# VHH binders against Proteasome assembly chaperone 3 (psmG3): the designs that were tried, part 13

Target 1, 145 residues: Proteasome assembly chaperone 3 (psmG3), of Dictyostelium discoideum (Social amoeba) (q55g88)
Amino acid sequence: MNSLLIDSSNPSYDAMNNDNLKNSIEKNHPVKSKVLSKKINNVDTDIAISSFADAIFITISQNQKFNTWIRASKSDGILLDEPSYQIDTLLGNNQDVLFSIYARQLIENIGETSNKSLMLSISITDKSKDTFKQILSTIFENKVW
Short names: E, the ipSAE of ESMFold2; O, the ipSAE of OpenDDE; V2, 0.75 times the mean of E and O plus 0.25 times the DockQ between their complexes.

## First folded at step 8 (VHH; framework vhh_gefurulimab)

Design w1 (from t1 with T57K; at its last look DockQ between E and O 0.50; V2 from the best seeds 0.00; counts 0 for: pae O 2.6 > 2)
Fold by OpenDDE, look of step 8:
Structure w1 (fold): chain B 145 residues (1-145), chain A 122 residues (1-122)
Amino acid sequence: as target 1 above (145 residues)
Amino acid sequence: EVQLVESGGGLVKPGGSLRLSCAASGFTFSNYDAAWFRQAPGKEREFVSYIYTGGSKTYADSVKGRFTISRDNAKNSLYLQMNSLRAEDTAVYYCATGWSYLYTEPDEYDYWGQGTLVTVSS
């Protein structure tokens, strides 16, 4: 079966470019968003990415549910001028370290060009590393930051 | 085709410096974490340094304060600045990329270069 990717983002919306996002809080309306549906390892996967003024909101779902909610943020001024990251599970199963790994990878990438925090909702049925990579790759190809 | 190519290895005296480069092609390098490993003659491959997609860095204790890992996503390149080199740093250095749970474990990485030889000798 051919993999199908549907991007339902509004092509008419262009709030800020990546360079501007580095230096300012986004204040444009509507919120810049991308909604994607993709078959990953034969599992239908829904991904939504939104850029708010203070945070990036990402939802990942393979069962059309919300399950685990994670907040992640970047902090500067740590040892040797390296950034540090805080990852907190707010709701759901905090015993599954996989979801924290998702959050870590995402906030690290966000932090490269943005000071926005991450709010992540994730509910996946395929917890394989390969699926992890494909999901993140898909998100990173569709950055809104 | 995915490819990683290391360069910058060579002969250097103790206390000297080298800068290794790793050029990536065939994939979106910026989406992946990256690391340096090394293998000395007759020894197992060991972790040297790791860099996240967002730039956070980790080092083996043996190279902390001497080595600096960095990346240039625009150039699809990974670097290792090696200062205050020691004889025990002699090894073939490999770049690797992937998304790892345990970044010190070679098996966590998907792609590897062929390596570049660093020899530290008086």
Scores: ipSAE 0.133, ipTM 0.555, lowest interface PAE 2.6, mean pLDDT 87
Fold by ESMFold2, look of step 8:
Structure w1 (fold): chain B 145 residues (1-145), chain A 122 residues (1-122)
Amino acid sequence: as target 1 above (145 residues)
Amino acid sequence: EVQLVESGGGLVKPGGSLRLSCAASGFTFSNYDAAWFRQAPGKEREFVSYIYTGGSKTYADSVKGRFTISRDNAKNSLYLQMNSLRAEDTAVYYCATGWSYLYTEPDEYDYWGQGTLVTVSS
């Protein structure tokens, strides 16, 4: 059950809280997600894509010790005339421009039709252009947004 | 078959305007970034403008303020509005698509059109 869909009442009405929770559980739909593993340029690559109410969560992992965590979102544009996107490295190495480029491509696609943010957990061993294109192609063929 | 087809080129006087179009087919255009390049006689192909799928835009310094890139993902189309044209803008203009992180480099792009000639002459 998506816990964000639970309609909780004021705690002082405990009997009503139980009824509301059960109704919320019975009405909920599963969050959309896709999990896949494939070999891209002979490197084992794990991708998970999940859609939540206000965010898209994507993990991309090759054989690395730890992931970099990046948040991206559509922001109010300069002059209000053009879209603007903010990309922030939350954890990990913020000096790797490639991971920010992955995040940029993903949030631009998400933001074309929605205002959901992106949470990206990424660990890439093969930093070639071909792997970049294959990973993006795989994600866009398996969109949950 | 993947296809990019430019149109809208022609002869125009200095200070004039032209609007170039690029029609895309055979792939999911809305998943790709797009760009305009140009090539003058005897010169290397050079970057003009880039647009992300979400609409963010970048321009070469030589055209900034005069040219406007845009896209219509529902019509699978890319556009270049060219204003205040100068003789040095004379070139064959090409549209290209791809996911490029060195977007000024022609070899970063997956698909190219055949080009449309723009001539700026008094």
Scores: ipSAE 0.535, ipTM 0.813, lowest interface PAE 1.8, mean pLDDT 83
ESMFold2 (binder alone), look of step 8: mean pLDDT 86; pTM 0.872

Design w2 (from t1 with L102P; at its last look DockQ between E and O 0.51; V2 from the best seeds 0.00; counts 0 for: pae O 4.5 > 2)
Fold by OpenDDE, look of step 8:
Structure w2 (fold): chain B 145 residues (1-145), chain A 122 residues (1-122)
Amino acid sequence: as target 1 above (145 residues)
Amino acid sequence: EVQLVESGGGLVKPGGSLRLSCAASGFTFSNYDAAWFRQAPGKEREFVSYIYTGGSTTYADSVKGRFTISRDNAKNSLYLQMNSLRAEDTAVYYCATGWSYPYTEPDEYDYWGQGTLVTVSS
């Protein structure tokens, strides 16, 4: 009567090295940014786009200045209501409707996929419609949101 | 080549519904605002609806509450859902794209379709 001692060798639970819980602290650094220099209608135009945690920061400059600063945000749509947008000039000429149009177009696009607000610095010398189109097109081709 | 092609027009009874489509090609549709215009026989072309790149919409008073404009950037398409159609909605409907201000002005749009006829008749 050969009692087969079934050696219940306890499977060594290989301690899965918890090391792989590397808290991928998504290093919020560096901030995702794009910097562009483009000649638009024969005017050197500098565009910088950065994605921060709470806002998209955009600078548009044709004279290496900031001049006008605008903040734009999308309101949390109340159920069944269309989203509203707030556009505030923080610094500079608030009478230039063109800059508000820039801000509106940008925040509308941002708001499609993001809850981030917009911080916009804009200083342009060419206020033509064509320049407007080219600048916005350039920005939208280089989204960081 | 830049092209906009409307479809979905036809004959419908008053109170009926139609959905128009506009297929864009030859350019980056998502970078542009879009609109619907219409032109009735013997009348000037008039603004119907506008949609921003970010999706916000505007409507003419005559169609507000009955029409819905929408876009699908992945499909390069613009749509107009028309409900509660009336005889006065009879027109050729055009899709347009561009950067426009003001958005109600046809001359502000860069690209136009050939139009699709919508006839509302009993």
Scores: ipSAE 0.042, ipTM 0.372, lowest interface PAE 4.5, mean pLDDT 86
Fold by ESMFold2, look of step 8:
Structure w2 (fold): chain B 145 residues (1-145), chain A 122 residues (1-122)
Amino acid sequence: as target 1 above (145 residues)
Amino acid sequence: EVQLVESGGGLVKPGGSLRLSCAASGFTFSNYDAAWFRQAPGKEREFVSYIYTGGSTTYADSVKGRFTISRDNAKNSLYLQMNSLRAEDTAVYYCATGWSYPYTEPDEYDYWGQGTLVTVSS
């Protein structure tokens, strides 16, 4: 019937399309985040953890002035037969291996259950191994992935 | 109660193979990296292999190409496949968990098993 094709307003089409988009958006982009502040070895430590459709954002800060930004992702590699991870310092000091170690631990855990990448913003003044373990424990007890 | 229990040790001829297992309980194993260490008679406990939660691995030079570490987080289990065994591999093997850097230092690990004996002898 040609009269059904000439309808200049189609609320049924818009409603079905909006429902499909809404379901897709809600399924693909859940809002989940946690923000916490605590003293770790007497150093004020702020942690923010947020889940997005294709990435996990984590901020770890003990110094408010400047954060190093690191991106990490799982690499499948056509020539590899085991998981591999790529870690790139995008901004800040790339000579401090400790921040890359944080990123490695986080992306390995994220990558166990997903292909999401990690965006890590990190500024640590207490570089002791005990603080490292307490920060990781805190994050893993408060996962959003 | 946190527990790590090794199994699969035994007597094997040089050139043979063994598969070690480590069963974890009482904690969220999938959040921890894991490692194998060994201690031969009269020697210090030494690093063998490390595996991240996501499956990436690192090996001591002495075992690379012969040993394979693996994990099954759904079964809370860690494994060590040991091939081409040599007399020098004779030791008590221990599993451990933690987020260690450096990987090679035993005192950086949080939890340890009791060990399983591997004897390589003709």
Scores: ipSAE 0.374, ipTM 0.738, lowest interface PAE 2.8, mean pLDDT 83
ESMFold2 (binder alone), look of step 8: mean pLDDT 84; pTM 0.854

Design w3 (from t1 with L102D; at its last look DockQ between E and O 0.44; V2 from the best seeds 0.57)
Fold by ESMFold2, look of step 8:
Structure w3 (fold): chain B 145 residues (1-145), chain A 122 residues (1-122)
Amino acid sequence: as target 1 above (145 residues)
Amino acid sequence: EVQLVESGGGLVKPGGSLRLSCAASGFTFSNYDAAWFRQAPGKEREFVSYIYTGGSTTYADSVKGRFTISRDNAKNSLYLQMNSLRAEDTAVYYCATGWSYDYTEPDEYDYWGQGTLVTVSS
């Protein structure tokens, strides 16, 4: 009735312990993470960067109310000898082109040395060009990829 | 101490080719996008081509199919292969780096080289 009462590693026992096996496999790939808090142009800015086996998660927050979620990934250019990238807003305002520009810069940098995708959670109050550059500089000085 | 140094300019006949190089130092070049601009006498500096850190490229319509931008991040170098040159390509060519959301605008770039002169004439 209970898989914990069985010492044998038969297929039925393994099927009942599938979640534990998945957790064991994932624990063999430790997450690299950095969390930063700093004031950029007088705006409190929180950045978290985490590397997983197949993805980089980045959060950028200047407020705690609304985050836009963007997925980006490298795709192969069929006709050209150069890479191409796909960027999709999963949740939030899809007309905020600035957040897609953040995602583009991040996935291009990630894609230089890896095929990992990007999951970006972003909420920016100060949309100035200078803040954009300082946030990117901060992230790239603290890469986990 | 950030430095961008262009080279490879010169005099060439119409239909000829040149390869421009830009050597970067004093910063992590592989984290920056890069671009070529040009300025003819009496004209505003105009966009030629852009390359992202990950290798994606874009070009001004006037140079598409004739010019090829490339980069070698291991050598901290940016290149512009210029083929089928025309008299209208005569200009000082500048290397620039930054993270631009309007890559055609010169004032969005952080660092510039001093330029290299390309002259296309019979």
Scores: ipSAE 0.651, ipTM 0.854, lowest interface PAE 1.2, mean pLDDT 84
Fold by OpenDDE, look of step 9:
Structure w3 (fold): chain B 145 residues (1-145), chain A 122 residues (1-122)
Amino acid sequence: as target 1 above (145 residues)
Amino acid sequence: EVQLVESGGGLVKPGGSLRLSCAASGFTFSNYDAAWFRQAPGKEREFVSYIYTGGSTTYADSVKGRFTISRDNAKNSLYLQMNSLRAEDTAVYYCATGWSYDYTEPDEYDYWGQGTLVTVSS
């Protein structure tokens, strides 16, 4: 009767517990928010950033409107795989690659320290690279995550 | 003042390995993506590798499977592990930071290092 001593010291159990901690929903009340208005390349730009329990909500507007809505999320890679990112246009123009670039930049930064997803509303009139950089700079200087 | 300083370059034989480092100062490194570029003698500067703030990476086809880009935000540092080096990898290697619109284009990056020379020769 060979008692197969299942060596329960498999270090793989400790790695699974750390993954569960990453999925914990932050319970913050009230919701931390920042609202900014800035002239970027002579265009009035409104930015709002809010940290919810399950997502970061960001609005970017240069015409005081909502237009394109994007959801972005980070998925933990399977064993030996790098994290993957999902970017989905929910509403608006899904053919504008620029807005996906905004979403990717933002979710990558969020994903560095948080497991929260991104909900992005973006309506811009200036699609220049300079405006892109200034908007991201403004957001990253005012992180709520 | 914003500064990027590359190190780790040198002479190596074909098939050898080298690790480059880039130390950032004067700005919040963690807010920026980062990349390595290289410029061989008499050639244009070319894209080598890119890393997002979140750690996702991409590589030029010429270095894929041989080079690994990584970052340590706590140390404000960027790294390039180069394995299986070839003669054609001989170049000055530059680190760059910024927010990428097109990460393969040098003009997209806001800050650059002075470069470090890598020579692969038998």
Scores: ipSAE 0.686, ipTM 0.868, lowest interface PAE 0.7, mean pLDDT 90
ESMFold2 (binder alone), look of step 8: mean pLDDT 86; pTM 0.877
OpenDDE, look of step 8: ipSAE 0.305; ipTM 0.685
ESMFold2, look of step 9: ipSAE 0.544; ipTM 0.814
ESMFold2 (binder alone), look of step 9: mean pLDDT 86; pTM 0.875

Design w4 (from u5 with T57K; at its last look DockQ between E and O 0.52; V2 from the best seeds 0.00; counts 0 for: pae O 2.4 > 2)
Fold by ESMFold2, look of step 8:
Structure w4 (fold): chain B 145 residues (1-145), chain A 122 residues (1-122)
Amino acid sequence: as target 1 above (145 residues)
Amino acid sequence: EVQLVESGGGLVKPGGSLRLSCAASGFTFSNYDAAWFRQAPGKEREFVSYIYTGGSKTYADSVKGRFTISRDNAKNSLYLQMNSLRAEDTAVYYCATGWTYLYTEPDEYDYWGQGTLVTVSS
């Protein structure tokens, strides 16, 4: 029964055990994820996308210290033939409407084929419409849902 | 090649109904929001209706209650059911796709169709 406690006093064992632990975790309970870095309109942009059993986690960062955290989910609508979505800002010193617009686009796409919720961590310095479109295009070309 | 092709336009009497279709190809339609716009002779193109990828919808006040937008992502198709048609609905109707901050503005959309003519006349 191999313990997950790794002896860090031996660099060789620690390196091999870390790689084996990563492979074992991914094999037994795989989490689909993608990590991307690119310049969008000359701004370094980091995007991470991870799929879990009941949620999609997405991080979008343009070199800011503090991220806004938003949760979104599909809910039962009051109209019989129309979906409803709930968007809640959980944490954010610099919250603005743009981040909720990102969350809306993401949860609408996720909710088209699933009931998974969205956890979004977002910080954007370039708030232009072109950057908005490029970020969404990048995420949707790299879906994990 | 990106393509949006409208169909279903024609001549219809006031009070009648018509269903427009827009077939999308050459891009991942299911990732884009979609909209209908219309342009009457001598007027600017104006917003009719918008639908998100997940199915949420919005309408211009002038058509609310009479028009219904819908989409079938598996068939790469967008639809507009137009009921209780009036003479002022006469226009060329265009489908468009994009992600928008302000869905009523044509310049925020990425792809456009060629248009289909709807004429409401006795």
Scores: ipSAE 0.592, ipTM 0.823, lowest interface PAE 1.4, mean pLDDT 84
Fold by OpenDDE, look of step 8:
Structure w4 (fold): chain B 145 residues (1-145), chain A 122 residues (1-122)
Amino acid sequence: as target 1 above (145 residues)
Amino acid sequence: EVQLVESGGGLVKPGGSLRLSCAASGFTFSNYDAAWFRQAPGKEREFVSYIYTGGSKTYADSVKGRFTISRDNAKNSLYLQMNSLRAEDTAVYYCATGWTYLYTEPDEYDYWGQGTLVTVSS
């Protein structure tokens, strides 16, 4: 099954560079977004990535549901030279540590070049590590931050 | 082809310092976590240090305060600054990358280097 990539970003928004995003929160219209659909380990997987002024919004779904919602953010000033991150499950199954691992990997990567927080919705049926890696790889290849 | 190549190993006296480097190629290094492991003669491979994609770090208790892990994503490189070296630090040091949950477990990592030998001796 062929992957579908839809880019809803406006050319004017694409003029922003990662350096500016690292230093300031900018408000832009329309919100830069990418929507992806691909088969991962024979499971149809939908991924949406959007860059808002204050947060990156990511949805991962293998059953056309949201299920678990997680917020993650980078904390400043806890350690002099080491970043700290907070990960909170807002809705859904908070007992599945796997989803927190998704959030951790994503916010760590976001935090490298951006001060934006992460809002994550995730609903997956394949909880294998291989699927985890492929999903993250797909997201990181399609960064909007 | 994915490749990790360690360098910077050598002979050093106790109390000395070394800086190890790991050069990555064939993949987007910045997307992955990274770690150092080491294996002494006749011993099992053990965890040394770990760094997340965003820069968070952790260390084995045996090297805390002496070793510093860092990464340069622009250079696709991982580093290990080793200070106050001890005889027990003698080992082949390996760099590894992956997306991990249990970052102390070697099986969590996808890519490995061939290793570089560090010998601490008087």
Scores: ipSAE 0.161, ipTM 0.578, lowest interface PAE 2.4, mean pLDDT 87
ESMFold2 (binder alone), look of step 8: mean pLDDT 87; pTM 0.885

Design w5 (from t1 with T57K L102S; at its last look DockQ between E and O 0.49; V2 from the best seeds 0.40)
Fold by OpenDDE, look of step 8:
Structure w5 (fold): chain B 145 residues (1-145), chain A 122 residues (1-122)
Amino acid sequence: as target 1 above (145 residues)
Amino acid sequence: EVQLVESGGGLVKPGGSLRLSCAASGFTFSNYDAAWFRQAPGKEREFVSYIYTGGSKTYADSVKGRFTISRDNAKNSLYLQMNSLRAEDTAVYYCATGWSYSYTEPDEYDYWGQGTLVTVSS
């Protein structure tokens, strides 16, 4: 089933050409954003990615809710030249390790090229590993950092 | 077609060094985590090292301080620098990619190379 990526970007919300999202993180207004909807394993999945001056904001939703909020950041402390990251659940279910795994994968990738932190809102109904991979793949294909 | 191809294996003396390479093709390598596993003759495949998409690294206790995993996303390549090699490091080394909840479990990885033989012998 050809997963149709429907760009649901509201022109009022996404004023930037998608081509500009691949450019370097700009510190200036407007905030670079990408909003997309994709059917993943027969579940409608909404993903929004925005690049703010101090953080990348990502929302993942399969039920049009926010549910769990996570902040993740790259720490300044380097142990043996290895980066470390802090992941904090701010709101929602802090016992679901899956969401922390999402945050970790995302902030690790962000940290490769950016010092920005991650603000993540995630609400998923399908917690399968396959869905995990497809969601992350989709985000990384559309990253704004 | 998705492919992982290991190289750099060979014969080395104890205390020597080798650098293994894994070339990925057919998929976006940079989007996935990567790992090295090894399998010695008559033994089960065991975890060696793991690297996140963002560069964080994990090592098996047996290789910690001696091996270094790294990746070059621009080259779609994974590397394993092996220093201070020991006889017990003799094995076929495999590269693997995927996203995992448990990074030490081979079944968590989606793609595998054919392996490259490392022999440490005096």
Scores: ipSAE 0.139, ipTM 0.563, lowest interface PAE 1.8, mean pLDDT 87
Fold by ESMFold2, look of step 8:
Structure w5 (fold): chain B 145 residues (1-145), chain A 122 residues (1-122)
Amino acid sequence: as target 1 above (145 residues)
Amino acid sequence: EVQLVESGGGLVKPGGSLRLSCAASGFTFSNYDAAWFRQAPGKEREFVSYIYTGGSKTYADSVKGRFTISRDNAKNSLYLQMNSLRAEDTAVYYCATGWSYSYTEPDEYDYWGQGTLVTVSS
């Protein structure tokens, strides 16, 4: 048994500074976010938008008891120049098509300039077309992608 | 002010081709979905094609395989390439933008152009 041959536990010079590595990672992947609170058609509406390295997180809340969580992403299409998008309800009611329509509009816009996925947390009390358009307008005026 | 201006209409023979353009100004076109509609004399406005901001496309059954919708967000422009034209394609063609629940319904769109006439005639 040779202690020199098998002893890889000798103290190593610290060639990597963990604080510098954390700073380098943070410099390369800054988190952008916007938080908005406003009344839309007289309903208190909270919107949070955050950009991470591979995903955009969006929260839309008009104070329902339970939020629906939806993931959307860009995927391979049938044709080379035909994009395809996948939308999956991860948690909550998947019978209400409106929340999937919100997710579709958001991922199409995100996918125009990036390959980031969408994670959407949504609870909507006012399901009118006007509120839908005002919420989308607000988000697109405050993009972080 | 918001404007959508169609161009490229005209007279073509059956079997011919025509490319329509729609120039957008006064709003952030790249944030809106876009569509083409058409209206023959005495008829209701009918859906032709839709394109999302991200490039996904849909077509009315009557034009599938003959018409191609496209957009250039850098030029604020929407296009419709029309091939294998038929007399039944004669109509005023309109561009529209919006975020539609149902893309076949004209009432769902926020902005409309004035239209450009396409006449398919021998």
Scores: ipSAE 0.603, ipTM 0.838, lowest interface PAE 1.4, mean pLDDT 84
ESMFold2 (binder alone), look of step 8: mean pLDDT 86; pTM 0.868

Design w6 (from t1 with T57K L102P; at its last look DockQ between E and O 0.40; V2 from the best seeds 0.00; counts 0 for: pae O 4.6 > 2)
Fold by ESMFold2, look of step 8:
Structure w6 (fold): chain B 145 residues (1-145), chain A 122 residues (1-122)
Amino acid sequence: as target 1 above (145 residues)
Amino acid sequence: EVQLVESGGGLVKPGGSLRLSCAASGFTFSNYDAAWFRQAPGKEREFVSYIYTGGSKTYADSVKGRFTISRDNAKNSLYLQMNSLRAEDTAVYYCATGWSYPYTEPDEYDYWGQGTLVTVSS
């Protein structure tokens, strides 16, 4: 529950970041981050969203041990003025079309306002369409791009 | 409060053109994918075209090369440019929004407009 109240745009979080600058200097530093825990259709769901200079990292976990890692990015299409997106499974099970569909929705939204790539780590137990829509809604209500 | 309002329908001769508009209000249109469907008298609602938030597009085979979907997120608007119209394009046209999978199924869309009638007749 305590993790639900922590986000990078909150003044308390900003104050904590300033006070902990020494420790964070020793680590890779995202520009902006949010971490969320909630039940979606009675399944515990953890979401982390982090912005870096050239990428958005998103993790979605419903308590599975093994995550699928997907990268997505905007590329030039067949026509110069038409958007095109590339989606590649880097690690894990590449036979689940649903995870690529999550990645497509995320990179399309990111690409509307930026040229950042997506790195998605995803493990979903509840593959229903309602959970899909609730997870996307949660992420878009908490955008860091 | 959530509204999708189509406009631009009318009577047109075969080979003519029409431009449909759909004005969205009461939600964050730029976060949602959008689509056009159509329904001819006595037939089921049929997929026409889909556009992602990032601008990627898909079309039904029957309209490829003749229809162009577009959106303007700053104006909360969806468009359908319809060229080389045929009698079989006669239908009520509906706009819809949602993160649909599959995008061809009407039941997967969250919001719908009231429809605008397009009649293609000599």
Scores: ipSAE 0.703, ipTM 0.873, lowest interface PAE 0.9, mean pLDDT 84
Fold by OpenDDE, look of step 8:
Structure w6 (fold): chain B 145 residues (1-145), chain A 122 residues (1-122)
Amino acid sequence: as target 1 above (145 residues)
Amino acid sequence: EVQLVESGGGLVKPGGSLRLSCAASGFTFSNYDAAWFRQAPGKEREFVSYIYTGGSKTYADSVKGRFTISRDNAKNSLYLQMNSLRAEDTAVYYCATGWSYPYTEPDEYDYWGQGTLVTVSS
C-alpha cells in the first residue's frame, strides 16, 4: 500500500513585487504655467496663466501690482437650464465693471472645456476696449486648459 | 480680408423652421463673441441672439424658446436655428462678431455680414 505522499508544497506565492503599484501619483508638479510679457498699446503688460487641479490662476498686470482679485465659477446647469456663472470680487475695487467683464469672458472660455474655476488677479492702467481685446486674445492664444 | 457671409434665408410658412448659417473668414473667429441681429422693413435693427466665446447664450425675449444660436469654431461658423416662425420674424438677418459690451448694441460689433432675408408668410 504505497502511500503516495502528495507533497503539498504550497507554491511559494512569489511576492509580486509591489513595486509596480507605483501609484503613478501623477506628479501634479510642476503646475503647467505660462508667463508672458507683452507691450499692449504701448503699455507693458504681464500675464501669467497657471493650471491647478481645482482652478485656473490668471494674473494680468500693467503696473506690477495685483490690485483686484476675482473668483469666477461655472455652475452645473440643471438639465434644461443654461449654465450660470458666479463672479465674486474678493479683494480690490468691486465697482469697476470692466474687471467683472474680464472674469466673465475668461470663465466662459474655461468652462467650454474645463470644470475648473477661475482665480483672477487684475491690475490694469489702460481700460480701453482695444486693450481688453488684446489682453484676452493673448490669454486665449496661450491657454493651459 | 475679413468676411462674414450669411445663408439659409428664404420663404417659410408660419410655424415653420429655418436654419441660418454665417461663414467667417479672414480672422480668428474663435477669439470673438458672435451675435445675430435682424432688421424688419421700416424698423430699426434689433438684437436677436448672442453667444460668448465660451459658448454661453443669450436671446431676445421675442425669440426665446424658439431660436437657438450655436457656433462651430473649427468651421468658423455661426448658426441660428429658428423654429415656430411667426410673421413678425420677417426680416433681414445679420451675423456679427466682436468683443461686445453691451452685447445688445450693434455698434459694439466689429464685423458684419451682408444679411439674409427671412420671410414668414402664409
Scores: ipSAE 0.021, ipTM 0.405, lowest interface PAE 4.6, mean pLDDT 86
ESMFold2 (binder alone), look of step 8: mean pLDDT 84; pTM 0.857

